# VHH binders against o26223: the designs that were tried, part 148

Target 1, 191 residues: o26223
Amino acid sequence: MKLLWTSQHIKVTVHIDGKVSKMDVLEAIKTRRSIRKYQDREVPEELIDKILDAAMCGPSAVDERPWHFIVVRNREMLEKIPEVHPYGAMVKDAPVAIIVCCDSSLEKIPGFWVQDCSIASQNILLAAHSLGLGAVWTGVYPLEDRVEGIRRLFSIPEHVIPFSVIPLGYPAENPGTRDLFDPDRIHLEKW

## First folded at step 9 (VHH)

Design x31 (framework vhh_lunsekimig_d3)
Fold by ESMFold2-Fast, scan of step 9:
Structure x31 (fold): chain B 191 residues (1-191), chain A 123 residues (1-123)
Amino acid sequence: as target 1 above (191 residues)
Amino acid sequence: EVQLVESGGGVVQPGGSLRLSCAASGFTFSSYELYWYRQAAGIERELIASITSGDSTWYVDSVRGRFTISRDNSENTMYLQMNSLRAEDTGLYYCAAEYSETFYGSEPLFDYWGQGTLVTVSS
C-alpha cells in the first residue's frame, strides 16, 4: 500500500497486486474502517477462504461454534438484498457479500450465539482489511423483518438464523483513521 | 451538546439555485455518514443525497446531476448545492448524521437529526 500526494495534497492510496500490507494486529484494529464503495473488480476465492478461516478462529461460548456462512457472488441476488435490508444503494455494487448465520441446532448455551456471530463478523472485517479489502457489517438480527427477509431470499431453514450481511470488495474510498481512546470509560479497582 | 442546524432554505423560481448548509457541533463530525432527506407534502420522507466519511457520494435518481452534496470536516459543515430546481423539489430538507462504524445499517435509525429548512420552488 502506498500513499501518493497530488499537487493539491489529495491523498491517493494504491493497493499493490501480489503484495498485502503487513499490519500488526493493533494497526489492523485501529485503522479498519467500514467501506461502502467498491471497485468493479472480483475478489479472488482464495481471499474469501482466508477471511472465513479467520472468522472461525474466534472464541465461542462453550465452544459451540454455531456459525455458518453463505458467500454471495450472484449479481441478481446481491441486488435483491436492499429490498429486505434497508441499507443504502451505495453498498449495492459490492462484488461479494458474506452472510453470517447461526445454526441453532449447534447452540449449547442459550443466547450466546449472538456473541459468537458478532466475533465472527468482526473477524471478517479485520481479515478483509488485513488483505487489502474493504467491508461493512450490516445488521440483520435481532430485527425480525430483516431476519425473515434474508431467510426467504437465501432459502435459509427455520433452525438457522441470519445474523449479519457483510458486503466486501476492493475499496473505492479511503476514510481517515480515528482516535477513540476515552480514559473516562476506564475505572480502576471499582466503578 | 449535540446539534445539527440547517440553513439556506427559501423561496426560489423554477430553474433557480439554492445552497443548503448543515452545521454540526458536539460530536466528531469526520467519523459520521451524512445525509440529506426531503419531506414533501403527501410523500414519505425520502433520502435525497448522502456522503460517506470517505467522501463517496450517492444521489436519488430524481436529483442526480442537479444536486451536489459536499462536506467540510474542518468547519463541521455539510452542504447541498441545488441547481435547476423544480416544483417537485419543494419540501422540508433535513440533515442527518449516522456513525460511520454503525453495524445497524443506513436506515432507519440515525444518531442525529436537524430541525429542517424549508425550500419552496414556485413561479
Scores: ipSAE 0.442, ipTM 0.695, lowest interface PAE 1.8, mean pLDDT 85

Design x32 (framework vhh_lunsekimig_d3)
Fold by ESMFold2-Fast, scan of step 9:
Structure x32 (fold): chain B 191 residues (1-191), chain A 123 residues (1-123)
Amino acid sequence: as target 1 above (191 residues)
Amino acid sequence: EVQLVESGGGVVQPGGSLRLSCAASGFTFSSYELYWYRQAAGIERELIASITSGDSTWYADSVKGRFTISRDNSENTMYLQMNSLRAEDTGLYYCAAEYSETFYGSEPLFDYWGQGTLVTVSS
C-alpha cells in the first residue's frame, strides 16, 4: 500500500513574492528534496529571516540552543567554499549560503550539540522548501579538514564549531519522486 | 550486488564522436546524482559532467558545447554523448553515483564507482 494524503491534513500558509501558497506539513516533509541548481535570482532578506526563525525553533538538549548562523552572500566568499569543502560543482552558483555553527560555550551536555545543529539544519531545509526555495545540507562536522577550512575562511573563533554549509536559492531543478516507506523497519513492542 | 559498468569507449579520430554508457544495478538509480570523471595518464582525475536526479546538468569548461550527459531511469543507464573529440579527451572515463539526499556530497567517497572505459583520440 502506498501512503495517501487525507482530507484532514494540516495546512501551512506561506507568502512568496506577494503570492500565497499552502502546503500540508506531511507534504512538505515528503516532497522536500536536496537542490543543487539555482536560478540567478536574489533571495530576499525577509525569507532568510523566516528560515532562521524556524531553525531556532527546534528541540534542544537541556535547552542549550548552541546554534549560531553565518549568512554568506558575498560572491568571492561563496566561490572559496569549495576550496575547503569539496562539494559538487553544481552547488557553487548558489546566491546565498547559511553556515550552521555550534558555540561550544553554550553547551550544557557533551555531544548533544551535534543533534541540536542537525535539527537546526533540517529545519532550514524544510523552511526553505515551504517558502519556494531549494537548499542542500553539505556536511562539515565531523570531517576535521572541512571544519578547520571553514573556520579559517570565515574567521570563526576556536570555541565555535562549523557544523554544516547550506547553499540555497530558487530551484532550477525538479528532482523525481521517492518511495521510501519500509514496514520491515518497524518493530511492534520489541525487536 | 551493486554495480556500475561503463562501455562505449574505443579509438576514434579527432573530430569524431563516441557515446559512453554507464549501466547500473543493485540500487534505486532514479534517486542518485550521476557523474562522469576522466583521468589521463599522469593527470589528476577530473569531473567533466554531472546530472542530478531532477535532470539538471553541469559541464566542465573543457567539454561544454561538445559533450551531452543524459540519463534513462527506466533502463538504469547514464550516457555521455561525446562530439568533436580532441586529443586531450583521451583517457579513462569513470561513472560515479551518489545518493541525492546525501549530506556528505563529494568524491572520492561517492556511494558507487565504475571501473572505467578507455577513450583514445588519435590520428
Scores: ipSAE 0.489, ipTM 0.712, lowest interface PAE 1.6, mean pLDDT 85

Design x33 (framework vhh_lunsekimig_d3)
Fold by ESMFold2-Fast, scan of step 9:
Structure x33 (fold): chain B 191 residues (1-191), chain A 123 residues (1-123)
Amino acid sequence: as target 1 above (191 residues)
Amino acid sequence: EVQLVESGGGVVQPGGSLRLSCAASGFTFSSYEMYWYRQAAGIERELIASITSGDSTWYVDSVKGRFTISRDNSENTMYLQMNSLRAEDTGLYYCAAEYSETFYGSEPLFDYWGQGTLVTVSS
């Protein structure tokens, strides 16, 4: 038997009638799970605005911030996403999806837009989780068939690259937490 | 080594019941979405039931109300309880797995397919 390190989280709370209103950032990161089953409930516009505000607060290479976002609530459009993204079947059942895009005209340093859009995508997942929503990142870039399929479906210009499709909603599933810490992947001072 | 092993198939009369099992090894089962697919002769493999890592379930219309999918994370096993079996339920039943935290996609990968278990419904 070996003793393994386990996560501990300190939760920051503000009370309105005794209700917990916030989770700690470390708790949010460690308890976030991909959610593919959603309740038949609308997500308020105000929550989407908060999520997108958080998405734009990530670090960006030379502050290029190349991200643009398409918010999709139209049921017919959501139902067409699986036709151009073979692994996006859960999107059709979500109340809303966010498409993260890169506007290449905003790019200041070649190639780092991928990291910029990855950071924005992860911030969307974390922000959604912190607000009681569930979401999942379905990859688009660098798969050319998915990129062009999403581009055509949403009338995205050629200078804009769709990066990810993130359906979100109130979760209809509750996956357990995981302890993924592996001290063998940490090297002190050098390899 | 990653393995999925199906069992519980057999020959059964119309209206009968069978319980299929899918035993998983070589990966963290509780972190995977699990699927039952069916393949009949001359027909493409069809998804018939799924269960997420969060225990949400889905069924194709033809089996809804007759089949029940479940999982036991402590035993690394997924089950399919099949009741009121019909001739049309005859086929090879395959289990499949997909990592829950993948951003590549949510469909099962071929390397996580089992070998299948045969279900024959006949008089």
Scores: ipSAE 0.471, ipTM 0.729, lowest interface PAE 1.5, mean pLDDT 85

Design x34 (framework vhh_lunsekimig_d3)
Fold by ESMFold2-Fast, scan of step 9:
Structure x34 (fold): chain B 191 residues (1-191), chain A 123 residues (1-123)
Amino acid sequence: as target 1 above (191 residues)
Amino acid sequence: EVQLVESGGGVVQPGGSLRLSCAASGFTFSSYELYWYRQAAGIERELIASITSGDSTYYADSVKGRFTISRDNSENTMYLQMNSLRAEDTGLYYCAAEYSETFYGSEPLFDYWGQGTLVTVSS
C-alpha cells in the first residue's frame, strides 16, 4: 500500500503589516521561499525580536545552544558583505541582515554546533515568512574565505564562527509554488 | 545533460550595443537564479547582473543604467542587453545558474557555467 500523509494542522496568530492572520505551521513550512528582493521599507525591531526568539527555540545538542546573532542595519556595512561573500549581492538591498554565529566556548559535543546553527537559521527563515517577511540563507561556514571575511568585517572574535548571513525584509518578489513530495524517497520497514 | 550556451558576442565600436543570450537545457529553468559574469584580461571574474526566479534584478555599479537583464522561462533563455558600450566592457561573458532554494551560492551539484561569449569593444 502506498503511504499517504495528510498534514496535521496547528494554527498560530501572526502579525503582518499591523494585521492579524492565522497560519498553519505546515503551510508555513511548505510555502516559504527564498526571497532576494526587498521593498525599501524598514523592518520593525519588534519583528526582529520575534524572529530571534524563534531562532533560539530550536532543539540543541546537549542543550549547548552555541548560537549568537549579529543584527546589521547599517547600510555601509551591508554594502560591504558582497566583497567577502560574492553570492550575497542581495544583502546590499536588504534593510537588515542577521548573521548567525557559533560561540565555540559554548560547545559541549564536538561538531554538533553545525546542526545547532542550521536549526537556528531555518527557524529564522520560517519565522520571517510567518510574519510576512522574506529572507534567504546565504552560506558562510564551511567556506574559509567567507568565514574569515565576515569575521574581519564585523570584528568577530577568533573563538566565534560566523555560520550564515540571512538578509530579510518585506518581499518585493513572488516566486512560484513548489510541489516537492517524492514518495520514491520513502522506504517502509526496510531500505 | 545540463547545459548553458551563451551567444551574441562580437566586436563593436564604443557607444555601440549588443544583446547576449544564454540558452539553458537539462534543468527546471524557472526554479533557478540566473547570473551574468565577466572575465576580462588581467581582471578577476566579476558579477555583472543577476535575475531571480521572481524576476528581480541586480546590476554591478559599473553597468547600472547601461545593461538590462531579462529572462524568458517559456524559452529557457536569459538575455543581457548591453548599451553605451565602453572599452572596459571588453571580456568573456559567462552565464551561470543557481537553484533558488540553495544556501551554498552559485556552486550547484553540476557545472552550470556556460562556455562564454566574447565581447570586444574597440575602434
Scores: ipSAE 0.385, ipTM 0.689, lowest interface PAE 1.8, mean pLDDT 85

Design x35 (framework vhh_lunsekimig_d3)
Fold by ESMFold2-Fast, scan of step 9:
Parts: structure tokens; C-alpha cells; sequence
Structure x35 (fold): chain B 191 residues (1-191), chain A 123 residues (1-123)
């Protein structure tokens, strides 16, 4: 165990035994699975900081980087997510969730914020996996009821659009890897 | 079209054996984790066995050592070898494929079920 200072200057005890993945990028991409069952363990703030750093490193249209993130650890708030997100039940069992948002005032080119926030969401999933955590992307946008429900619950301003809710934690399930390569979807030189 | 077709059910005496087959079409079979479920009278549908795309297997405690799940990716078929059958193994057996990599946010449900094959263990 080590005591470390996070970017927020909070002392955190980090468990090192087998908790840090040494996966290369291709292995991480190919072995990442959606995880919806979590151990009853808190995720250190240092790991959340690393995940959010990775999220912000994705490409964005015209480098607009419109992402904002809400980190939710409060149990009562996590338990209210299922009231506004029909599939949010697993969120109540996670130690933490990240809400990916778009600040529309930062958008430089119309419509590309969806791709920007998708990239940030996928980077969160990959970074979590690489750090020995499990996560799942639960969609908010473009479902109007979910968008407005999450906005109200977290006091999100009208110019900010909640895009995804990503619960994460130490995994309590271990699904196998998938072999998804389909050559019928590859066209050489023309359709 | 996605299709899962179970076969191999029948009537057997206690202690007997059956091999169930799940023939798949309409998707890349080798890419999916596959499951055998059982629906018995008065009991909700329960997971009996699973096999990952990497051939890792899981079994419910009541069938461990008696049932063996396997897959043949070249034939797009999954099997359940059932040995030392008991009256409690009676039920309609379904195969299903995973539906776990969705971000729509629906419950993690299996996206396709077969029609089932009936296994009856009686004298």
C-alpha cells in the first residue's frame, strides 16, 4: 500500500497488488467488456483523476473539447438515477459514476459534439479497464426523457447536455473476450 | 435473421444421458458468449451453463460434474452434454446469446432466445 496525493491534494491509499493493468492498447481494446456488477469497494480518487485525464485526451472536432464531467460518489444521488434513467438500476450498486456532458457554448462546429462525447465516453471505458476497473456506458442522449431527467437531478444548466452515465468500480464479474472480426464488412477499393 | 434452434431433448430414465444442441445462424457465432437456460414447472428460467468465445465455462452448482457445455465454431453449434440426469433436471432448455455490449442502457438482457427443447426425466 502507498499513500499518494491526488490532483485534489487528498491522501489516498493505493492497492498495487494486481490492480494495475499492463495491457497494451490492442489488448485493452479487444478485452474490454461492459461490467455491471461491482465489488463493495471504493475507487481511489487518483484512479478517477487518471481516467478523466484520459477522457480529455481524445480528438474533437476543430479541437472544441466540449466535454464536462460530473463525478458522483454520493449514495443518495446514485440511487436516484434509476428514477430518471430506466436502465440505471446498476448505477445504485456502483461506488462511483461519471456523467459525461457537452457544454454547447464550447461547440465550434454544429453536431460534432456527439462524436466528441462518444470519444470521451469510450476513453473512460478503456482507461478504467486498463486500471483494473470495470465500467459500462449507459446512454442518455439522444433520449429526451433521460436528458431532461439527468439535467434536473444534477442541476445541469440549459446549455449543457448530459450525454452518458458511466458507473464504474472493481469488477465482480469476468466475462470472456469477444472475437468480432467480420471480413464481410470490409470492402477493398470500392463498396 | 438471427436464429437459434435447440434439439436433442427427450424422455430419459434417472441416471440416463442426453446431448442438447443449439444450432445458430444469422450472426458471427464465434464472437458471442452463449448460454443454456432451463425453465422448470413452478420455477423462473434459470441459467444452467455458459461458454465464452474463448471457451471458458461456468455451471450452476446443481449440474457441476454432470453437465458439460462445449462449442464448435466451424459448425456454428453449441452443445450441452447431460449425464447422471435427475428428476429435477426436467424442464424446457433454451439457448441464448449475450446482449451485453449495449449502451442504449436497457437491462443486460439476452438479445435472442431459441424456442427450447424439452427434457423429461422419469421412469
Amino acid sequence: as target 1 above (191 residues)
Amino acid sequence: EVQLVESGGGVVQPGGSLRLSCAASGFTFSSYELYWYRQAAGIERELIASITSGDSTWYVDSVKGRFTISRDNSENTMYLQMNSLRAEDTGLYYCAREYSETFYGSEPLFDYWGQGTLVTVSS
Scores: ipSAE 0.284, ipTM 0.681, lowest interface PAE 1.8, mean pLDDT 83

Design x36 (framework vhh_lunsekimig_d3)
Fold by ESMFold2-Fast, scan of step 9:
Structure x36 (fold): chain B 191 residues (1-191), chain A 123 residues (1-123)
Amino acid sequence: as target 1 above (191 residues)
Amino acid sequence: EVQLVESGGGVVQPGGSLRLSCAASGFTFSSYELYWYRQAAGIERELIASITSGDSTWYVDSVKGRFTISRDNSENTMYLQMNSLRAEDTGLYYCAKEYSETFYGSEPLFDYWGQGTLVTVSS
C-alpha cells in the first residue's frame, strides 16, 4: 500500500516517451538500479549541475563537507580509467563520469570522511535516477592500487583522496526493481 | 536458477591455443557485465578478463595481446580465446556475471560458481 502524499514528500517529474510521470522520493529510492549500459548521447551540463547540487546537500560529520568532484567528459580520459580500475570497463561506454574525492584538509573528525563521501555518492545515484539518467558507483577507496591509479590519472593532490568513480548517461538497459524488504532484520526495542 | 557452465579446457603445449566457452541461462544475458577468473594451485582466484554489455573489454596485464574475450548475446555465450599459452596460464577458469548492485567490483556469486574448466599448459 502506497502512502498518501504529504507536504513532506519531494515530487519528481520524469518524461518518458512524451508522457509525464510523478515519482516521489521513496519510489526513486526503491526503483533506482545500477546502470552500466548507456546511450551514445551527451548529458547536458545543466543536469550535471543539478546532480552535484544534490550531492552536496548530504549530511557530513561536524558539517565538514569534505567532498570535491571531478567531472570527466574527455573520451581519452574515460578510456584510461579501466587501466587503473579493473571493474570500471563500463566507464568507456559512458558519456561522462563523476569522481568523488575527499579533501583531507577539510576533515574535522578523523575517519568520518568515508561516510561523508558515501552519502555524496549515493545522492549522485539517486539524483541521476530522478532526472532520467542511469549511473553506477564503482569503488575506489579503500583499494590502494585504485586510489593511486586514479590520483595519477587526474593529477589529484596528495591531500585529496579519490573515493568513487560514477559513470552516468541515458540508460540503454531497464533492469526490473528488487523487492528486498526483510522483516527479520527489524528488531523492536532490543536486539 | 542462474547457471554458468564453462567448457573448452584441456591439455596443451606451450605456445598452443584454446577457446573457452561460458554458456549462460536464468538471467537476461545481454544486460550484464561478464568475467573470466583463473584459480591456480595455491593462489587466490584472480580476474583475467571482463566484457561489458556494450562490448568494452578489460584484461589483466599478463594476458593482454594473448587473450580475447567476446560475447554472443543471441547464443547466451561468452568466450575466451587464448593464444600463445604459457605454463603460468595453467589453472581452473571460471566465468561469472556481475552482482547487479555492487560498488566493490564484481566477484562471482558463490552459489553460481560452476566447476570451472581446467587448462593445463605443459610439455
Scores: ipSAE 0.403, ipTM 0.687, lowest interface PAE 1.7, mean pLDDT 85

Design x37 (framework vhh_lunsekimig_d3)
Fold by ESMFold2-Fast, scan of step 9:
Structure x37 (fold): chain B 191 residues (1-191), chain A 123 residues (1-123)
Amino acid sequence: as target 1 above (191 residues)
Amino acid sequence: EVQLVESGGGVVQPGGSLRLSCAASGFTFSSYELYWYRQAAGIERELIASITSGDSTWYVDSVKGRFTISRDNSENTMYLQMNSLRAEDTGLYYCATEYSETFYGSEPLFDYWGQGTLVTVSS
C-alpha cells in the first residue's frame, strides 16, 4: 500500500512573552523549500539576528568557525548582484540577502572551511523557514568568476572568500512538499 | 522519459522578430529554473536569458531591452520573444532546466537540455 506522506508548516512568527517556536526540527528540515519569489514586505532586523545566531551554532572543523556574514538590504546593491552572478536573478527582487564568507585567517585545518560555510548556509535556510521566511542558496564558491564578482561588488578583502549568497523574504510562492526517501541509498552493516 | 523541445527558429532580416518556445514533457517545470543558451559559430555556449521558478528574469547585456523571457507553468512551456534582431544574435538557441533545489546553477550540468533551434539573422 502506498502511504501518502505530507507535512504542513507549523505556524511560527516571533517570540512573544518568551513563547517557544512550535516548529518541529524534523518538519522544518523536511518542508524547507528553496524560495525565489518574495512579498514586497520588509524583514525585521530581529529575525535576521536570530537567523545569524543560528548560523553560527553549527559544528566546524576544530571549532575554527571561519564564517563572516554580510547583510545586504540596499536595493541598488541587491540589483547589482545578478550582474556578477547570472543565476542569482531573484536576489534583485528580495528585501534582503546574506552573503556567507570565509575569513581564511581563521582557518585551522586546510579545506574544511567549505564544510563549515555549507553548514552555516543550510542553517540560514532552516532558521529562515522556521521563522516563516523563504530563502534560497545561490552558489558562489568554487566558481572563480562569481567569487571575484561578489568580492569586487562588496569590497571583500583578498583573505576572505565569498561562499554563498542567500536572498530571503516572506514567501510569495509555495512549491509544496517532497518525498525523497530512497532505501536503495542505505546499506546495512557494509556497502 | 523527459524531453525539452525548442521551436520557433528561422531566418529573419536584421530588425525583425522571432518568438522561441521550449516545451517540456515527462516532468512538471513549475519547480525548475529555466534558461536560454546560445551557441554561435566560434563562440562558447553562453547564457542569454533566464527565468526563475519565482518569475525573476536575467538577461545578458547584449540582449537587454530586446529579448523577453517568460514561462507558462500550466502549459509547461518557456518563451523567448526576440525583437530588434541583429546579425550577432545568429546561433543555435538551447533550452535548459535545473531543479529549483539547486545551489549550483550553470551549464553543462543542468538536469535537462533541448536539441536547439537555429536562428539566422541575415539579409
Scores: ipSAE 0.481, ipTM 0.769, lowest interface PAE 2.2, mean pLDDT 86

Design x38 (framework vhh_lunsekimig_d3)
Fold by ESMFold2-Fast, scan of step 9:
Structure x38 (fold): chain B 191 residues (1-191), chain A 123 residues (1-123)
Amino acid sequence: as target 1 above (191 residues)
Amino acid sequence: EVQLVESGGGVVQPGGSLRLSCAASGFTFSSYELYWYRQAAGIERELIASITSGDSTWYVDSVKGRFTISRDNSENTMYLQMNSLRAEDTGLYYCAAQYSETFYGSEPLFDYWGQGTLVTVSS
């Protein structure tokens, strides 16, 4: 890794699978990985509430905050997701999934809802990681077949657009960390 | 520069075994989800097995208990051990790779595809 300066960290104490771990914000961002294999163990409602609180704390274009969330715990419904989303097969085995949606009636500036819902989706992934859970973002928008399939499956109104499906659970895999810093993508003063 | 190269295909009798290899170069192998697809004559290409960067595996029902997918990150190679081969397993076997942090995940737009290796089970 090439750095000009060392950075200070803010430490947060987290209980992970009964163990105490300290994770600062930068560590949380850098160590979060997509998790597609989950333990056969329920996620408490209190943790889902914390995750959704974090999801709604992101910046939003003109503060339109167009996001709505569907929390799915019903096994029969989770098992139907792969029928309309072929790469969502891991959802069948997850104890819970969150569907991030855009309510277009809340849109103040056309098109920025995609960025708003992306921010909410990333905050869900990061919050889950900070709480000792694993999650993965499975893409729905802008794939028209998946958008309409998810809409029909969950009785989503026409003015609401399903954006992402995020299964969550206690992780049953450990992919490790990545080395992604590329100083050639940083330009000083001008391009 | 970026390559996935399949090997290990050939002609085998029913009930026989083959081990396919998919050798990767030009990318950080350990950060990728890996897949085996099969294309049989007159049949649409299908996903038969996958292995995540965290070593979790999935198999289509028709090969469960007969095929085993594995990966060796030190060798940048993915394997498919095929046992109890049947005539219907005949086809071109393709490996594919997709970055583990992708949220797109749609076939046929995986990050990398191999050229395929032919498996023929003598009937």
Scores: ipSAE 0.464, ipTM 0.690, lowest interface PAE 1.8, mean pLDDT 86

Design x39 (framework vhh_lunsekimig_d3)
Fold by ESMFold2-Fast, scan of step 9:
Order: structure tokens, then sequence, then C-alpha cells
Structure x39 (fold): chain B 191 residues (1-191), chain A 123 residues (1-123)
């Protein structure tokens, strides 16, 4: 059953360059868009810390929390990502990127690390949006060439699997909002 | 009804130029990422170039500096300007459209595909 009664708005208060913004959770989810154009402006370390804190708060299978993160600010390294990721050309223009990784030695239940790292990736996108930043998820796993390329480029150990590369920055584009609700995909009680 | 229709292919000599067009109908063009794929004889489709709804572009290394992708949202048309054409550029060129929220790169997991337009670089 769909819960239709709730007029309460839970507001998330965010400090953005000394200003306070308010965005409720549903607004954040519905208005988040993939952003691939960034201002030539540095992202403060404090905002990256808040984003990674949010990433680590996601649910994980048997609470295994296998995620590790690489924060890349080095321009030379960012410029090399397109060599191993065909869709990663826009990463060159981002002030920072986060690489979401799975440490397979932390996995308690085989195979669920993919869901764990997907949850962490989406939390990064939502947290970035809530803080006035734009980001995009560029897929790495399960494409073997991309996995191996990113591993080699960032000296990632064999037991660690790079999952996604997420460039982020202050947005230099506004693609607007989409309305994708489709009630035909909702089945009550049975298929 | 959703359609993507490619045009502009033909036979050209090495060093020549062609401009491909992809005309779209039946969807909100400005909201989609748009792609040019190439299929050579006996080889699966390869991503050549892409352009996002925000006009960010990407090119495969073999065409970078020679090809330019662009879009005209008012005309619902995407273009590929191909300069300094080489024999290895020969192939069937397809346009494709996907939501700007895709996190797949060169994957053929798009909402819409065109029928293709043939480019032959010969002699």
Amino acid sequence: as target 1 above (191 residues)
Amino acid sequence: EVQLVESGGGVVQPGGSLRLSCAASGFTFSSYELYWYRQAAGIERELIASITSGDSTWYVDSVKGRFTISRDNSENTMYLQMNSLRAEDTGLYYCAADYSETFYGSEPLFDYWGQGTLVTVSS
C-alpha cells in the first residue's frame, strides 16, 4: 500500500558557502540530476567529508560495509581517467572525483557487495545534491576493462574492486527536473 | 511514435569530410543523452561520440580532433561533423538516445536506436 497521508516536511539544513539552504529528502531525490559540467571552483574538504559520512550510513548486507573510497583531486590523475573509462571524459573538468571501491576481504555474504556499493554511490549523489554540488555516477563494475584500468591507474590492490567513479563540483549546468512516475508499475497485494 | 533517422552518409575519398545528421521525433529531445555508434563489417558496434543534455561531449581517441558532435534542440537534430576521414572510419553509423541519468558508457543499453547511415572511405 502507498502511504498517502503525510503533510510533514523534514528539512535538511545545509551550510553552503556560509548560507543556509533547506531541502527535504523527497525534494532532494526528485530534483537530483546527473551533472557533467562543473565550475572552475574548488570543493571544500568539509563538504567531501559530509558526503562520505552519508555514503557510509547506507544499509549493507549483514552490515558488512565493504566500501572504501579514494578521493582524487590531482588534475593529472583526473585527466588520465578517460583513457580507461570511455564515458569518463567529463571527469577531466571536475575539481574532485570519488572512486567507490569494495574491499572483498570484508564481504560476509557472497555477491551482495554490489548492492552495498550501489547504495553508497547513490548516497554520494544525493548528499552532493543536498549540499549544492552536482555529481554523476560513471559505471566501472562489471566492465572488466574499466575495472582493470582504474585498478592500475590508482594502485588498487587485487582484493579491492573499483565500483564507480563519481566526479563532483559546483554545477555549471541545470538540466531541470523530470517527472517519471508511472502508476502501471505499482501492483497492490499481487502482480 | 519514437524515431531516430540518420542521414548524410556516402562515399568519400581519404582526407575528405562528411556531416551526419540524426533527426529525432516522439520524445523530449532536450532531456536525452545522444550518441553516435559505428559498426564496421564483422565487428560489433563501437561508441564514437556522445553529447549530454548539458552539451558535454566525449569522443573515442581514434576520432578526437577530427570529429565534432553537436545538437540542435530547436530542430530535434544531432550532428556529427567528420573531417580528415580515413579508411578505418568506414562503417555503418547509428545514432542512439538514452536518458541523461545513464551511468553506462559504451553499453548498447539505450532507449532508442536509429537504422544507420553508411560511410565508405575509399581509394
Scores: ipSAE 0.267, ipTM 0.670, lowest interface PAE 1.6, mean pLDDT 83

Design x4 (framework vhh_lunsekimig_d3)
Fold by ESMFold2-Fast, scan of step 9:
Structure x4 (fold): chain B 191 residues (1-191), chain A 123 residues (1-123)
Amino acid sequence: as target 1 above (191 residues)
Amino acid sequence: EVQLVESGGGVVQPGGSLRLSCAASGFTFDSYELYWYRQAAGIERELIASITSGDSTWYVDSVKGRFTISRDNSENTMYLQMNSLRAEDTGLYYCAAEYSETFYGSEPLFDYWGQGTLVTVSS
């Protein structure tokens, strides 16, 4: 219950496997998995605030930081996402989803907003994992039908581009970790 | 290089059972979401059942309680056990796989689709 800045910035202890755990950065990166099944439990708003703070800390092309985020907790709205996003079926069962958007009016270098929003999306996934939550990135941009469907559903202005929909919650599945290291993809000094 | 092969289709009477298999080569199921789709005459292809890499399952309402999807990662094979078959279950059944860490989040890629196995439920 310690207050950090204001009541909205309350720190809570994260419990993993019924115990307080600390995950180092490398471990978080290597063990994060996409989670599509969630417990019927509310995610506290202070955890969402921490996730969004982490999302905004990524590098940005010419520091344009074009990110805007929509936090969706309304059950009726979550249930409508699968109607405009074919692979968004898990979103209706999530307690919350974050929609990552680009405000094109903030763009300083054409096209780099895609990297900016990709960085923000990955930071959301890693931050959620580090806090004992599960999440999955469901792609919106550059699929025009999904972009326009999400825009219409959430009243997003024409100059703002919905980039990804990320449902998250306490995980109700536990996929194993992966061994993805491939030394054949590493070239020393030259191709 | 990458291949999915369905088997187990056939002709059965109403109320009968069939077990479909989908075997993969060129990749391992450990990191894949797996799907059974059905294509019936005059009807668009539809998702019948799915199983995640974490073993969570989903079924379309018309088959709930009658069909069971399962996976065996050691055999690199997915199954669809179909019980209490009805005439409406007739169709070509397609196996599909999608990488679990994909952010594309759409229908599985075409090159990760099988060729289909025909199920016919008739008297």
Scores: ipSAE 0.435, ipTM 0.720, lowest interface PAE 1.4, mean pLDDT 85

Design x40 (framework vhh_lunsekimig_d3)
Fold by ESMFold2-Fast, scan of step 9:
Structure x40 (fold): chain B 191 residues (1-191), chain A 123 residues (1-123)
Amino acid sequence: as target 1 above (191 residues)
Amino acid sequence: EVQLVESGGGVVQPGGSLRLSCAASGFTFSSYELYWYRQAAGIERELIASITSGDSTWYVDSVKGRFTISRDNSENTMYLQMNSLRAEDTGLYYCAAGYSETFYGSEPLFDYWGQGTLVTVSS
């Protein structure tokens, strides 16, 4: 990821000559696992840019797309996340984390930003998996202590709501796949 | 009642074998991740082996190649086959089941725990 300065914003440029994933969509969905152990290896900026591109491609209520992302690579900042997120201990061991946020000024339909940011979070997990990385979604919203802790730690303005913290890295564990299909949850024609 | 019950511990000579069992009651294994932990004297409890619902396995380095974790969903039981046992394998062995895919913040290792079974490897 190459950063350019424009009108007080950093314009991210992405390498166009990226590689295509070999995993089909169903395989990616069924084999993705939460990964909490990471190799001591840097994740290239080009892969983070591809993940963020995928995150922004989800459906959104009335196309409001309220998501913003903070990319955290600073070790000192990653080490402070467990202080405000009691189950985020693994974040300090990750080479990078993405914080998914909602900019409430972009919200068109009240409340649907939660679905929008959930979709973005899941796309980050799937994209990371498809690129050979591992990630885990650590929940922030709707737990107000976590929301305010993350907001304070990353200087997030009051109109922006931190939704999830997603550490990423090359996986140092291989949990494999899950057997979750339950036909008793499928109803034909009526309940 | 929802519980996990460990069995199969005992006293064995170095180089011997033991098979531990972990039986669930009040719930079914099929969607859970399953774990074996060990607590040795003077050492904090550590994760030694895990098995996913898809039967993928992980082992801590000290037991890799000697221990084999497996599950039988039809019997609602998980096993730890321990071969080439060493004195340092002595300890209490615990099984656990958890939610590996939670984003709320439940540790995947803390949902259901057993009471432990003692393994003693003596010369």
Scores: ipSAE 0.360, ipTM 0.706, lowest interface PAE 1.4, mean pLDDT 84

